# VH-VL binders against Beta-1,4-galactosyltransferase galt-1 (galt-1), part 2

Target 1, 206 residues: Beta-1,4-galactosyltransferase galt-1 (galt-1), of Caenorhabditis elegans (o16374r189to394)
Amino acid sequence: KMSICVPALFGNGYDAKRIVEFIELNTLQGIEKIYIYTNQKELDGSMKKTLKYYSDNHKITLIDYTLPFREDGVWYHGQLATVTDCLLRNTGITKYTFFNDFDEFFVPVIKSRTLFETISGLFEDPTIGSQRTALKYINAKIKSAPYSLKNIVSEKRIETRFTKCVVRPEMVFEQGIHHTSRVIQDNYKTVSHGGSLLRVYHYKDK

## First folded at step 8 (VH-VL)

Design c35 (from c31 with heavy chain D103S S104D)
Fold by ESMFold2, look of step 9:
Structure c35 (fold): chain C 206 residues (1-206), chain A 120 residues (1-120), chain B 107 residues (1-107)
Amino acid sequence: as target 1 above (206 residues)
Amino acid sequence: QVQLVESGGGVVQPGRSLRLSCAASGFTFSSYYMNWVRQAPGKGLEWVAIIWTDGDEQYYADSVKGRFTISRDNSKNTLYLQMNGLRAEDTAVYYCARELYWSDLEFDYWGQGTLVTVSS
Amino acid sequence: EIVLTQSPDFQSVTPKEKVTITCRASQRIGSYLHWYQQKPDQSPKLLIKYASESFSGVPSRFSGSGSGTDFTLTINSLEAEDAAAYYCHQYYSYPYTFGPGTKVDIK
């Protein structure tokens, strides 16, 4: 049905409580599998235990991501590699795949409808291979868990507009960080959703 | 008991500005998305703009983008439309309408409208 | 922008007869379409939501159907009070759009 690809997780930017929140909230929304790319050598013990728990319960697939040589970091092209790998893992097995970070949530606008119902409606045209949806930044003031739930009534600021994608993996040839670069056949479409049915919230720390 | 009352319409020359207000009562204003919809005399309905509950998102029809600004003051239960650079084609009755995000985003109540005439 | 068209532009109908109004979208919009009724000198009123669900208090003679690009509003037995303009409205994506309207009169 639905999966999430998290292209890169680096240690010091995330605590285990935020990961628990991310996984549990998306599971409640009907996400069946979450693919997480991280350098496992850099994870602390609490984080390793948390990720192992979810991996053992088949809610996530944890993929060790390191450059071939002992480099200090990853750049934009390194993230394209994880995005491509995740796209291919879902091709032929998952109907809809989301590409987002741990601090980003795809949320249906209509409260009486599930995420799957919303996505199915957006993809009702069978020639649509991907949907781009606008990203809204939320200025987070509360750092205690559950982070995203507690911040729904916090002060919000819109700093910039970026897009995130949900795709039919079998119809995408080349996926980028913020867009679908190319579909498999020229009669398939990449479209932008104007925001009435689906939003992506990004919970930004200052 | 639900009431939406638009005001601020009038006659204005092209290129000038007007500010419309919509006073809400009989419901929890801050729980609804709010819309402006206009109707030129003898013509059909045209959606103008929407603002979400906390004012955190606004969207506009292409015909008004960059010229009109929708806003709300939840402490005063009032919706606003600032209309700059008015043109003859902006002549219309302007309605405010509330929208339900917990149902199907329908407009379940509309005000009675205020007339804006842009005339040389 | 999603363009909606309606047919017919105008229809004059004998009381108690059936009225059919069509709305067509320029792209597939699922069932994300509402119908509004506007009587002369009145504000619009919601009639049908989500293509086919009657709003509360709407007489049972009104029904909606369709999905994708083609939608129909039906008045099974026209009453005098149903003389009005009828508009379809898509909420699939911003910007929201309305159809141009269909005016229904009583013969």
Scores: ipSAE 0.404, ipTM 0.770, lowest interface PAE 3.6, mean pLDDT 84
Fold by OpenDDE, look of step 8:
Structure c35 (fold): chain C 206 residues (1-206), chain A 120 residues (1-120), chain B 107 residues (1-107)
Amino acid sequence: as target 1 above (206 residues)
Amino acid sequence: QVQLVESGGGVVQPGRSLRLSCAASGFTFSSYYMNWVRQAPGKGLEWVAIIWTDGDEQYYADSVKGRFTISRDNSKNTLYLQMNGLRAEDTAVYYCARELYWSDLEFDYWGQGTLVTVSS
Amino acid sequence: EIVLTQSPDFQSVTPKEKVTITCRASQRIGSYLHWYQQKPDQSPKLLIKYASESFSGVPSRFSGSGSGTDFTLTINSLEAEDAAAYYCHQYYSYPYTFGPGTKVDIK
């Protein structure tokens, strides 16, 4: 019913513990499929081993890609390529697809509701193809797992520019990193969520 | 026993400022979102503002945005509403209400309200 | 913002009769809607949560239904103590909004 796409992982900035937390927490939240895009040659040893472990156990789908990514522009385009690939892979397969990184978590505001219940509510309108979700930055000063439990201090602002999306993949023609660029049908909607029901917590190292 | 007691209401002239307080007791104040809701005489309910548990997030109705500030002091179990640039249309009974985010964001307890009258 | 409307604005009802109050949202909001009751000279009280779930202590004669844009509060058999104003409330998105209210009087 729900899947996550983690686009363009280059093996920099994350540790194995963060990956474990990401996979395990999202699995607990009801995510059934996690697609992770990476160039194996660029991954640190511990990260590579961790990803392989989960892949071998069919907990994630690890997708290798080879792109020139030394330049920031190329890196960005690589992300878009993987986002597109993941969108297509999920078309007709999953009902809802999340696009976020290892340090970003979609979390319901209503604690008595599951992630699926929350998303189902947000997509109650059958014409809604995408929910652009604002981010709350969490200062990840404590560099030990579990990061989401140990780090609770947030910035005061809500990030509404660098948002992350949950989509109905069959309704989206073009997906960006922070927004849905184009829907398949004119009557389909891309909407921004006000944050009362769902948000993304971004555990940044600032 | 859960109690919410609003205070600070009164009669003020347009353009003036007023600060409302809501004293909470009988529950863990810091665990709840807090809201202000107002009701003009003989009129319906209007949501005014919300503040989250740690006070790091606030949201306002458009009618009060830029003029009102919601804040809280968890050490004092007190919710505040700073009202600046008061207008006649701000005349209302102001309620504080706690919100259950572990349920369905319902307002399960309300204060008795405090009357704010803005008149020249 | 999400605008809520209610119908009727006012109704006078004989005890034991059925009362129906409707609330309409300007956009689809699933079930993210509450109903509140406010008796004269009292603070509002939660009546129905999440469109159809009765709050603790609410008499069984009260029920809520609906999803999307159209919601209904029903009092199956009106009691004298039910004379009050009733408000729908959405929490789908900020800003929170209330319906204009429906006043129910007893004949």
Scores: ipSAE 0.756, ipTM 0.897, lowest interface PAE 0.8, mean pLDDT 92

## First folded at step 9 (VH-VL; from c37 with heavy chain W102E D103S)

Design c38
Fold by OpenDDE, look of step 11:
Structure c38 (fold): chain C 206 residues (1-206), chain A 120 residues (1-120), chain B 107 residues (1-107)
Amino acid sequence: as target 1 above (206 residues)
Amino acid sequence: QVQLVESGGGVVQPGRSLRLSCAASGFTFSSYYMNWVRQAPGKGLEWVAIIWYDGDEQYYADSVKGRFTISRDNSKNTLYLQMNGLRAEDTAVYYCARELYESDLEFDYWGQGTLVTVSS
Amino acid sequence: EIVLTQSPDFQSVTPKEKVTITCRASQRIGSYLHWYQQKPDQSPKLLIKYASESFSGVPSRFSGSGSGTDFTLTINSLEAEDAAAYYCHQYYSYPYTFGPGTKVDIK
C-alpha cells in the first residue's frame, strides 16, 4: 500500500545504523517497500552489508545508480532521474509513494492514527494526486543511534519551500524533489496541507 | 481535576493592548496543545490561535495574525495571549482549550472564558 | 481556509423528537471534524470526535456521521437539557475553523 523512494544514497555521511533506523522505523509505520538509489562504489563495507541484508529479505529494492560527475547541478539532475524512475516503478503497484531522504521521516501528528490512516484521510478526495508536506528541522547533535529518539530539539521555523511529497504514483506525470511538477490529468490536484495532520521531520547531522 | 481558568479580560479602547492568561491545573500541561477560541456576543465560535506542547509552533487565524501572540510557560502551567492593536471586532469571550494530539486533536476541556470588550 | 456551513441555523423541537444538524465543508476533509455543544452561559463541550466517535460521557442519543464534505449530528430523542447551540469544527488544516452554529430550542 505504501512505499518510499529514496532518491539518493551516496557519499553523504550516512552510516549503517542510520539505514537500519530508517528501514525499521518506516517498516513499523507500515511501509512495505523502500526503493534506494545508490552508488555501491561509494558505500563502506558496513553499509553495503546492511543494504544487502535488507535487500535479500525483500524489505528494500536496491538500485545501483552512478552519476557521471559530482557537480551540484548533476546532483539535482541525478535525483530527478531517480525520482522519475521510482515514480514509474510504483505506478500501478503502490497506492501511496513517499519521496524522502534517509534523514527524513513522515510522521502523523495524531499519535493514535497510523500513517496509512492519516494518508488515507489526506487523500480522501479522489482527485488529489499529491500532498506536499512541510518539514521541521531537528539538529542531530547526538550522533549515535537511534538518532530520531535521541535528538528531539527542533528549529523554530517550518520549512514550506523544501517540502516533501506523498503521491498517488498513477496520477503523477512529473515528480520533483520537493514538489509535484505535473499531474497526468487536468482535474487532478497537487495540494499542500496545513501541517495539522502530517509532518516531515528532517534530522540534520549538522 | 482538570481546570482551565482564564483571566485578564476587561474593557479597553481600540488600538490598545491586553494580555490574557490561562492557568492550567490537574494535568501535565506540557503534554498538550493549547488553543484560544473566542466568541463575540451572540455569535458563534472562532478559533484564534494554537501553540504546540513545547511552544515551538504557533498558528493563528487570519483575523488576528500580526496582532496577537500566543505563548506559554510550561514551568508555570500558564497559557498567554498578547493582544495588540485591538479592534471593536475583537470584542468577545475568550476561551482557552486544551487539545489532545495523542487522540484526535479534540478540545476536551475548556475554561470558563474571560470577556474582552473593545470600545471607544 | 476551510469554510464550514451548518443547517439549519435554528430549530425549535418538541422533546423526544429527532434532531438532525448538518455541516458542510468547503473542501473534502475526510473525517477530521468534531461536534461541540454549548449551552447558554456555558463553555463549549465536546460531543463527537472524528465525525462519528462519541466522546466519553456523552449520552447515546447523540451520534455523528459523514465524511468528506457532508457531516451530520443526530439527536435521536431530544431531551430538555439538549437545548443548546451546536458547532462543527474542522482540524484538517490550519487555520482551524468552526461552523456558524445551530441553535436548538425546546418547545
Scores: ipSAE 0.844, ipTM 0.920, lowest interface PAE 0.6, mean pLDDT 92
Fold by ESMFold2, look of step 11:
Structure c38 (fold): chain C 206 residues (1-206), chain A 120 residues (1-120), chain B 107 residues (1-107)
Amino acid sequence: as target 1 above (206 residues)
Amino acid sequence: QVQLVESGGGVVQPGRSLRLSCAASGFTFSSYYMNWVRQAPGKGLEWVAIIWYDGDEQYYADSVKGRFTISRDNSKNTLYLQMNGLRAEDTAVYYCARELYESDLEFDYWGQGTLVTVSS
Amino acid sequence: EIVLTQSPDFQSVTPKEKVTITCRASQRIGSYLHWYQQKPDQSPKLLIKYASESFSGVPSRFSGSGSGTDFTLTINSLEAEDAAAYYCHQYYSYPYTFGPGTKVDIK
């Protein structure tokens, strides 16, 4: 089993089409459960309708998250709280949990391998609790399932050194946005993947 | 049919620079990752660098990081290795190798190599 | 960096006999390992990919096995043309690495 945690929607840079793309493309890659945390003030009517449709059809778990403080002063702490909640929802239930934003996709580098096969290979060492890998910003349109770089139509590639994580949720005690802060036992590991087998693409062309 | 031909090797003094080229033919060059692998005389293989199909990603062995730059020109079907600050331990035959992502990232074709000798 | 070691460093073998070459990784790498052959004065050639899958045109006497940290290349019946150096190569993570090689000679 694979799941995705989307700990918060970013600003007003998304529309209903991007939500559909995210859910459908990740489902094609074998993601079975998607947890989405929202603040009602961030949603327009078509976004809300789209999220409700997928929630009613049991494709996502939609969680309304309203902070007790002013939004500007607590966004960072609120995001850590949603990450922690999502980690706990997956502990003991899901084998691999991804933490990404709505426009981010974990993609196998090897064309002939599925996402699950790739993740299983990266976690073949049973002491590995999390893998972090570099985020790559791209200006691209996805035409089909993102199993290979050939399936992505790109006008410009933008590289970055930001990272995102996939974890075994039962092995993680404290999870951040870009790293695993603490594993549950000293002999469990957090590792950085050098990018030969797995990439994270960020589609930020808006 | 598939050919990879390295050139630009020679004898240079320590601290100097060389640029190696690898001319590709018989396949769609822009669809493949390319690698440099070197072999010191009488020694084993050592991976040097990789460049992705579009030229935007490069990775290096620690022994050459900061001194060597891999690049490619897809319009000329040519792979390059710019070698700066050369040292005696960089003396080797340098191979270019094609990496096949359609299968399992194997190096399925290698050039004949070009010799670089770094000596006083 | 993932370090690969090979044993033996050198092996002299009677024709038609079995050759066994081992490769050990400093960490678990799943099956993300290839084997290459290099005959004297030639470029390397791929033999085995993904630990155990034979590359096109490779004689059936060559086989690979193993996963995790321990891998084996086997030549079931050594031929004269198999005198060469043999290298394992991991592609689990950058930087890529090769083993130090195993030289196989005919007795």
Scores: ipSAE 0.521, ipTM 0.793, lowest interface PAE 2.3, mean pLDDT 83

## First folded at step 11 (VH-VL; from c38 with heavy chain Y33F, light chain Y91F)

Design c48
Fold by OpenDDE, look of step 12:
Structure c48 (fold): chain C 206 residues (1-206), chain A 120 residues (1-120), chain B 107 residues (1-107)
Amino acid sequence: as target 1 above (206 residues)
Amino acid sequence: QVQLVESGGGVVQPGRSLRLSCAASGFTFSSYFMNWVRQAPGKGLEWVAIIWYDGDEQYYADSVKGRFTISRDNSKNTLYLQMNGLRAEDTAVYYCARELYESDLEFDYWGQGTLVTVSS
Amino acid sequence: EIVLTQSPDFQSVTPKEKVTITCRASQRIGSYLHWYQQKPDQSPKLLIKYASESFSGVPSRFSGSGSGTDFTLTINSLEAEDAAAYYCHQFYSYPYTFGPGTKVDIK
């Protein structure tokens, strides 16, 4: 019912432990499918091994995506390509699809409610195709896993520009990195969540 | 026993400032969102502001944005509402109410309220 | 903001009769709605949560129903002690909002 798209994992920006934490916690939250796009050439051995393990055990879908250069423009367009690919892969397959990175977690504000319950409520309106979700930055000063448990102090700001989306894949024509660019029908809506029920915690390394 | 006690209410002239306090006891204050809700005489309830458990996030009703500031001191188990630029329409009983985000975001306990009267 | 409306504004009811209060939201909010009761000269109290779940200690004669935009609070067999104002409240999004309230009086 729920899937995650991790678009364009390039370079060694994450360690293996972070990947494990991401996969395991999201699995616990009820995510059934996790699509991870990677440039295998730029991943270290530990990360490759970890991703392969989860892929071999059918816990994730690992998709190799190689870009010739790490130029900002190419990087950005590469991400959009992976986002588009993932959107299409989930169309007709998954009810809700999240777009976020390994250091980002969609978390319900109400702790007694599941992620699925929360999302179902946010998409109670059948015309809503996308929920743009604000981010709370957490400075991950503690550089050891599990990052989400050890780092609990957030910045005193909420990010409303660099948001992340959860969508109904069949309702979205074009998905951006931080917003839904276009819905497939004019009557479909892209809305911004006020942060009362769902938010994204972004664990920054800096 | 859970207790919320508002204070700081009184009579003030328009344009003046007032600071309300809500003293909490009988529960882990830092585990709750805290809200201010006001009620004009003979009128309904109006949500004013919320502050999250860690004090990092605040949200306000449009009617008070830019004028009111909600804050909290978890070490003192106290909630505050700084009210600047008071208007006649701000006249109301002000309630503090706790909201447990670990449950279902309900206002399960309310104070008895403190009356703020803004008049010339 | 999400605007809540209530109907009726006022209702005078004979004891043991059924009372029905409606709340309408300006947009679909699923079940993210609570009902509060406020008796004269008292603070509000939580009555129903998530549109249909009874709060602890609330008498069984109180019930809630609805989802989306239309919600109903029902008092089955009104008691004298139920004379109060009743407010619906949405917490779907900030700013939180309340309905204008329904005052229930006893004939």
Scores: ipSAE 0.633, ipTM 0.869, lowest interface PAE 1.0, mean pLDDT 91
Fold by ESMFold2, look of step 11:
Structure c48 (fold): chain C 206 residues (1-206), chain A 120 residues (1-120), chain B 107 residues (1-107)
Amino acid sequence: as target 1 above (206 residues)
Amino acid sequence: QVQLVESGGGVVQPGRSLRLSCAASGFTFSSYFMNWVRQAPGKGLEWVAIIWYDGDEQYYADSVKGRFTISRDNSKNTLYLQMNGLRAEDTAVYYCARELYESDLEFDYWGQGTLVTVSS
Amino acid sequence: EIVLTQSPDFQSVTPKEKVTITCRASQRIGSYLHWYQQKPDQSPKLLIKYASESFSGVPSRFSGSGSGTDFTLTINSLEAEDAAAYYCHQFYSYPYTFGPGTKVDIK
């Protein structure tokens, strides 16, 4: 089974429709557990209602993360705390855990294969604890329509300096936002995929 | 009928450049990844480069990275390979092959190849 | 940079007998391997995709097996038309690689 950790919702560009698309599309891909970390006081009413709907229907696990100090003073470290909490929630529970923002999607390159089949293949070596893969940025100009790969006329570019991870949570000791910092034993591996089988699509207006 | 026709091969001295073309017909060219694969005389197959269906991504074998550039023009149904700084070890028959991402990334059709000879 | 090796380099086989060709990867690659056939003076042709799945039009005497690091192509009853070179190819990661090839002739 697979899960997604969304470590923190920050910023003004997110709307309730994008959250619906994120949850529904990932559920269709076979993601069984989605953990979303947010400070609910910072969410607008429509977004809070949408997240509550999915939480009440057991489609997501919504975690209200209130920092013990000012949020802008702990932005980076607060995200690392949510990443660590989510890693621990999945250890011994899920086989593969993805770390991404809700404007990012892990997608198989092979159209006829499921995400689980692709991830299982990439982790066929039992010593692999994490896979990192490069982002593919997608610029979307459709303002009133749902954002999806089929419904967007967009420019595309590849950025290898930004990566996202899928992990075996029980093999990771310390997880960062863009990398696995430490595995639990020296003989376990953190690897970079290279791009033939899996992509992370990041929806972004420049 | 699916058809892939390579052209642009020839004899060239080391350090010079060539541009190969692969003309595609009988299928929707823009729906396929495209690859160049080469074969030195009497030797095995060596993958050279790939370009994705929309031209946005290209990847290269380490032996040609920085010297060769793969490109495509979907409006002309044509794949290209710009080969700069040619060396004797680049001597080979160069095949274009289409790659099917709707199945399992197999190379389901290959052209007949064009010979590139790099010699003094 | 996944290296593929093949064994044997060459074999000469009596018609109707079994041919076995092995491919070994330098690291585990799951089932992300294809087999290609190249007859003399011809372009390569796909035989087996995804380690074990026959491509359309390939005779049933060809089969593939294996996963991880060790893969096998089998021709159960060799025909004269099967004299060719056979290559494994990994698509697990860029750069893609091919094995060095196995030449099969009729004895």
Scores: ipSAE 0.586, ipTM 0.824, lowest interface PAE 2.1, mean pLDDT 83

## First folded at step 12 (VH-VL; from c48 with light chain Y94W)

Design c54
Fold by OpenDDE, look of step 12:
Structure c54 (fold): chain C 206 residues (1-206), chain A 120 residues (1-120), chain B 107 residues (1-107)
Amino acid sequence: as target 1 above (206 residues)
Amino acid sequence: QVQLVESGGGVVQPGRSLRLSCAASGFTFSSYFMNWVRQAPGKGLEWVAIIWYDGDEQYYADSVKGRFTISRDNSKNTLYLQMNGLRAEDTAVYYCARELYESDLEFDYWGQGTLVTVSS
Amino acid sequence: EIVLTQSPDFQSVTPKEKVTITCRASQRIGSYLHWYQQKPDQSPKLLIKYASESFSGVPSRFSGSGSGTDFTLTINSLEAEDAAAYYCHQFYSWPYTFGPGTKVDIK
């Protein structure tokens, strides 16, 4: 019912522990499919081993994505390519697809409700194709796992520009990194509820 | 038993400031979002502001944004509303209401309210 | 912001009669709507949460229904003590908003 698309390309400073936490916590939240896009050549041994383990156990779908050339200006476009690929992979397969990084977690505000219940409520309107979700930064000062449990200090602002989306993949024609660029039908909507019910926690290292 | 007791209301002139307090008891204060809701005489309810359980997030109605500040001291089990630049239209009974995020987002307990009258 | 409207503004009802109050949202909000009761000179009290769930201690004669944009509060058999103002409230998005209220009086 729910899937995550993770663009883990271009040397983001993640470690194996982050990957484990991400996969395990999202699995606990009811995510059934996790698509991870990586360039194997750019990963350290620990990360490779971790990703392979989860892939071999069918906990994630590991997609090796290598661009024929690398330029500073290609980084953003590379991400878009993986986002697009993942969108298409989920079309007709999953009901809801999340687009976020290893250090980002979609979390319901109401703790007694599951992620799926929250998302279902947000998509009660059948014409809503995308929920642009506000992001809250968490200062990840403690460099030990689990990061999300040990780091609880957040910034006193919510980010409404660099948001992340959860979508109905069949309703989206073009998906951006922070927003849905285009829906497949004109009557479909991209909306935001401002973080009142769902937010993304971004555990940044700085 | 759960208690919310508002205080600090009174009569003030336009442009002046007033600080409201809401003393909470009978529950774990730091586990709840806290809200201010006001009601002008003979009128309906108007949500004013909310503050997160840890005080890290606040949201305001447009009518008070930039003038009012919601804050809390969890060590004192007290909610505050600093009201600056008061206007006649701010005249109302001000209620504090708790909202538990661990269960549902409802205002299950309200204070008795404190009256703020802004008049020249 | 999400605007809530209510109908009617006022009802004068004989005891034991059925009372129906409608709340309409300017956009679809699923079930993210609560109903509150406020008796004269009292603080508001929660009646119905999430459109149709009765709050603890609320008499069974109170019920809520609806989703999306149209919501209804029903008092199956009005009691004298039910004379009050009733407000719908949405918490789907910021800012939180209330309906204008419906006043129910006893004939």
Scores: ipSAE 0.819, ipTM 0.915, lowest interface PAE 0.7, mean pLDDT 92
Fold by ESMFold2, look of step 13:
Structure c54 (fold): chain C 206 residues (1-206), chain A 120 residues (1-120), chain B 107 residues (1-107)
Amino acid sequence: as target 1 above (206 residues)
Amino acid sequence: QVQLVESGGGVVQPGRSLRLSCAASGFTFSSYFMNWVRQAPGKGLEWVAIIWYDGDEQYYADSVKGRFTISRDNSKNTLYLQMNGLRAEDTAVYYCARELYESDLEFDYWGQGTLVTVSS
Amino acid sequence: EIVLTQSPDFQSVTPKEKVTITCRASQRIGSYLHWYQQKPDQSPKLLIKYASESFSGVPSRFSGSGSGTDFTLTINSLEAEDAAAYYCHQFYSWPYTFGPGTKVDIK
């Protein structure tokens, strides 16, 4: 019913323990499929072993995505391609798809409600194709799921310039990294959520 | 026993300032969002402001933005509302209410209120 | 800002009869609505949370229903102590808002 698309995992710059935490905690939150796009040849030994373990155990779908060349050290054009591929993989298959990085988590504000219940409430209007909400920065670990405000013990700093999306994949024509660019019909809509019911937390690495 | 006691209300002239306090006891104050809700004499309820459990985030009704500041001191179990530039339409009973995010964000306990009257 | 309206503004009702109060939101808010009761000269108290869930200690004669834009509070058999103002409250989005209230009185 819920999936996560991680549109790019670059190289060995990530802590493998963070990847374990991401996969395990989101599974406990009710995420059923996690799609991870990476160039497997660029992964360090620890990260490659971790991702292979989860792929072999059917916890994630690992997609090897190698661009024919790399310009200026950035992969943002490749990210649009992986975002589009992941959107299409989920269209007609999952009800709600999240687009986020390993350092980002969607968290319900109401502790007594699951992530699925919260997302279903925000999408109660059947014309909503996507919800975007602002990032909140944290400088601490999330220790357990389901994620709640009590499970996040950290500095919180608001950043409103960046948002992350959860979508109904079948209603989206063009998906970006931080927004839904186009819904399939003009009468479907993208909306912003101010954070009263759903938060997105981002780990501040530096 | 949960207890919320508002204080600091009174009569003030327009343009002046007033600070309300809400003393909390009988629960772990730092575990709750806190809200101010006001009620003009003979009228309905109007939400004023919320502050999160750690004090990091505050949100305000449009009618009070830029004039009112909600704050809390978790070491003293006290919620505050600093009201600047008071106007006649700010005349109301001011309630503090705790908000329970462990359930459904309900205001499960309200104080008895403190009256603020803004008149010349 | 999400505007809530209530109907009727006022009801005078014979004891033991049914009271129906409606609340309408200016946009769809799912089930993110609470109902509060305020008796004369008292603070508000919670009756119904999350559109339809009875709060602890609330008599069974109170019930709530609805989702989206239309919500109903029902008092199935009115008692004298139920004379009060009743407010809906949305918690879907900041700023939070209340309906204007429905005053219920005993005939």
Scores: ipSAE 0.613, ipTM 0.834, lowest interface PAE 1.9, mean pLDDT 84

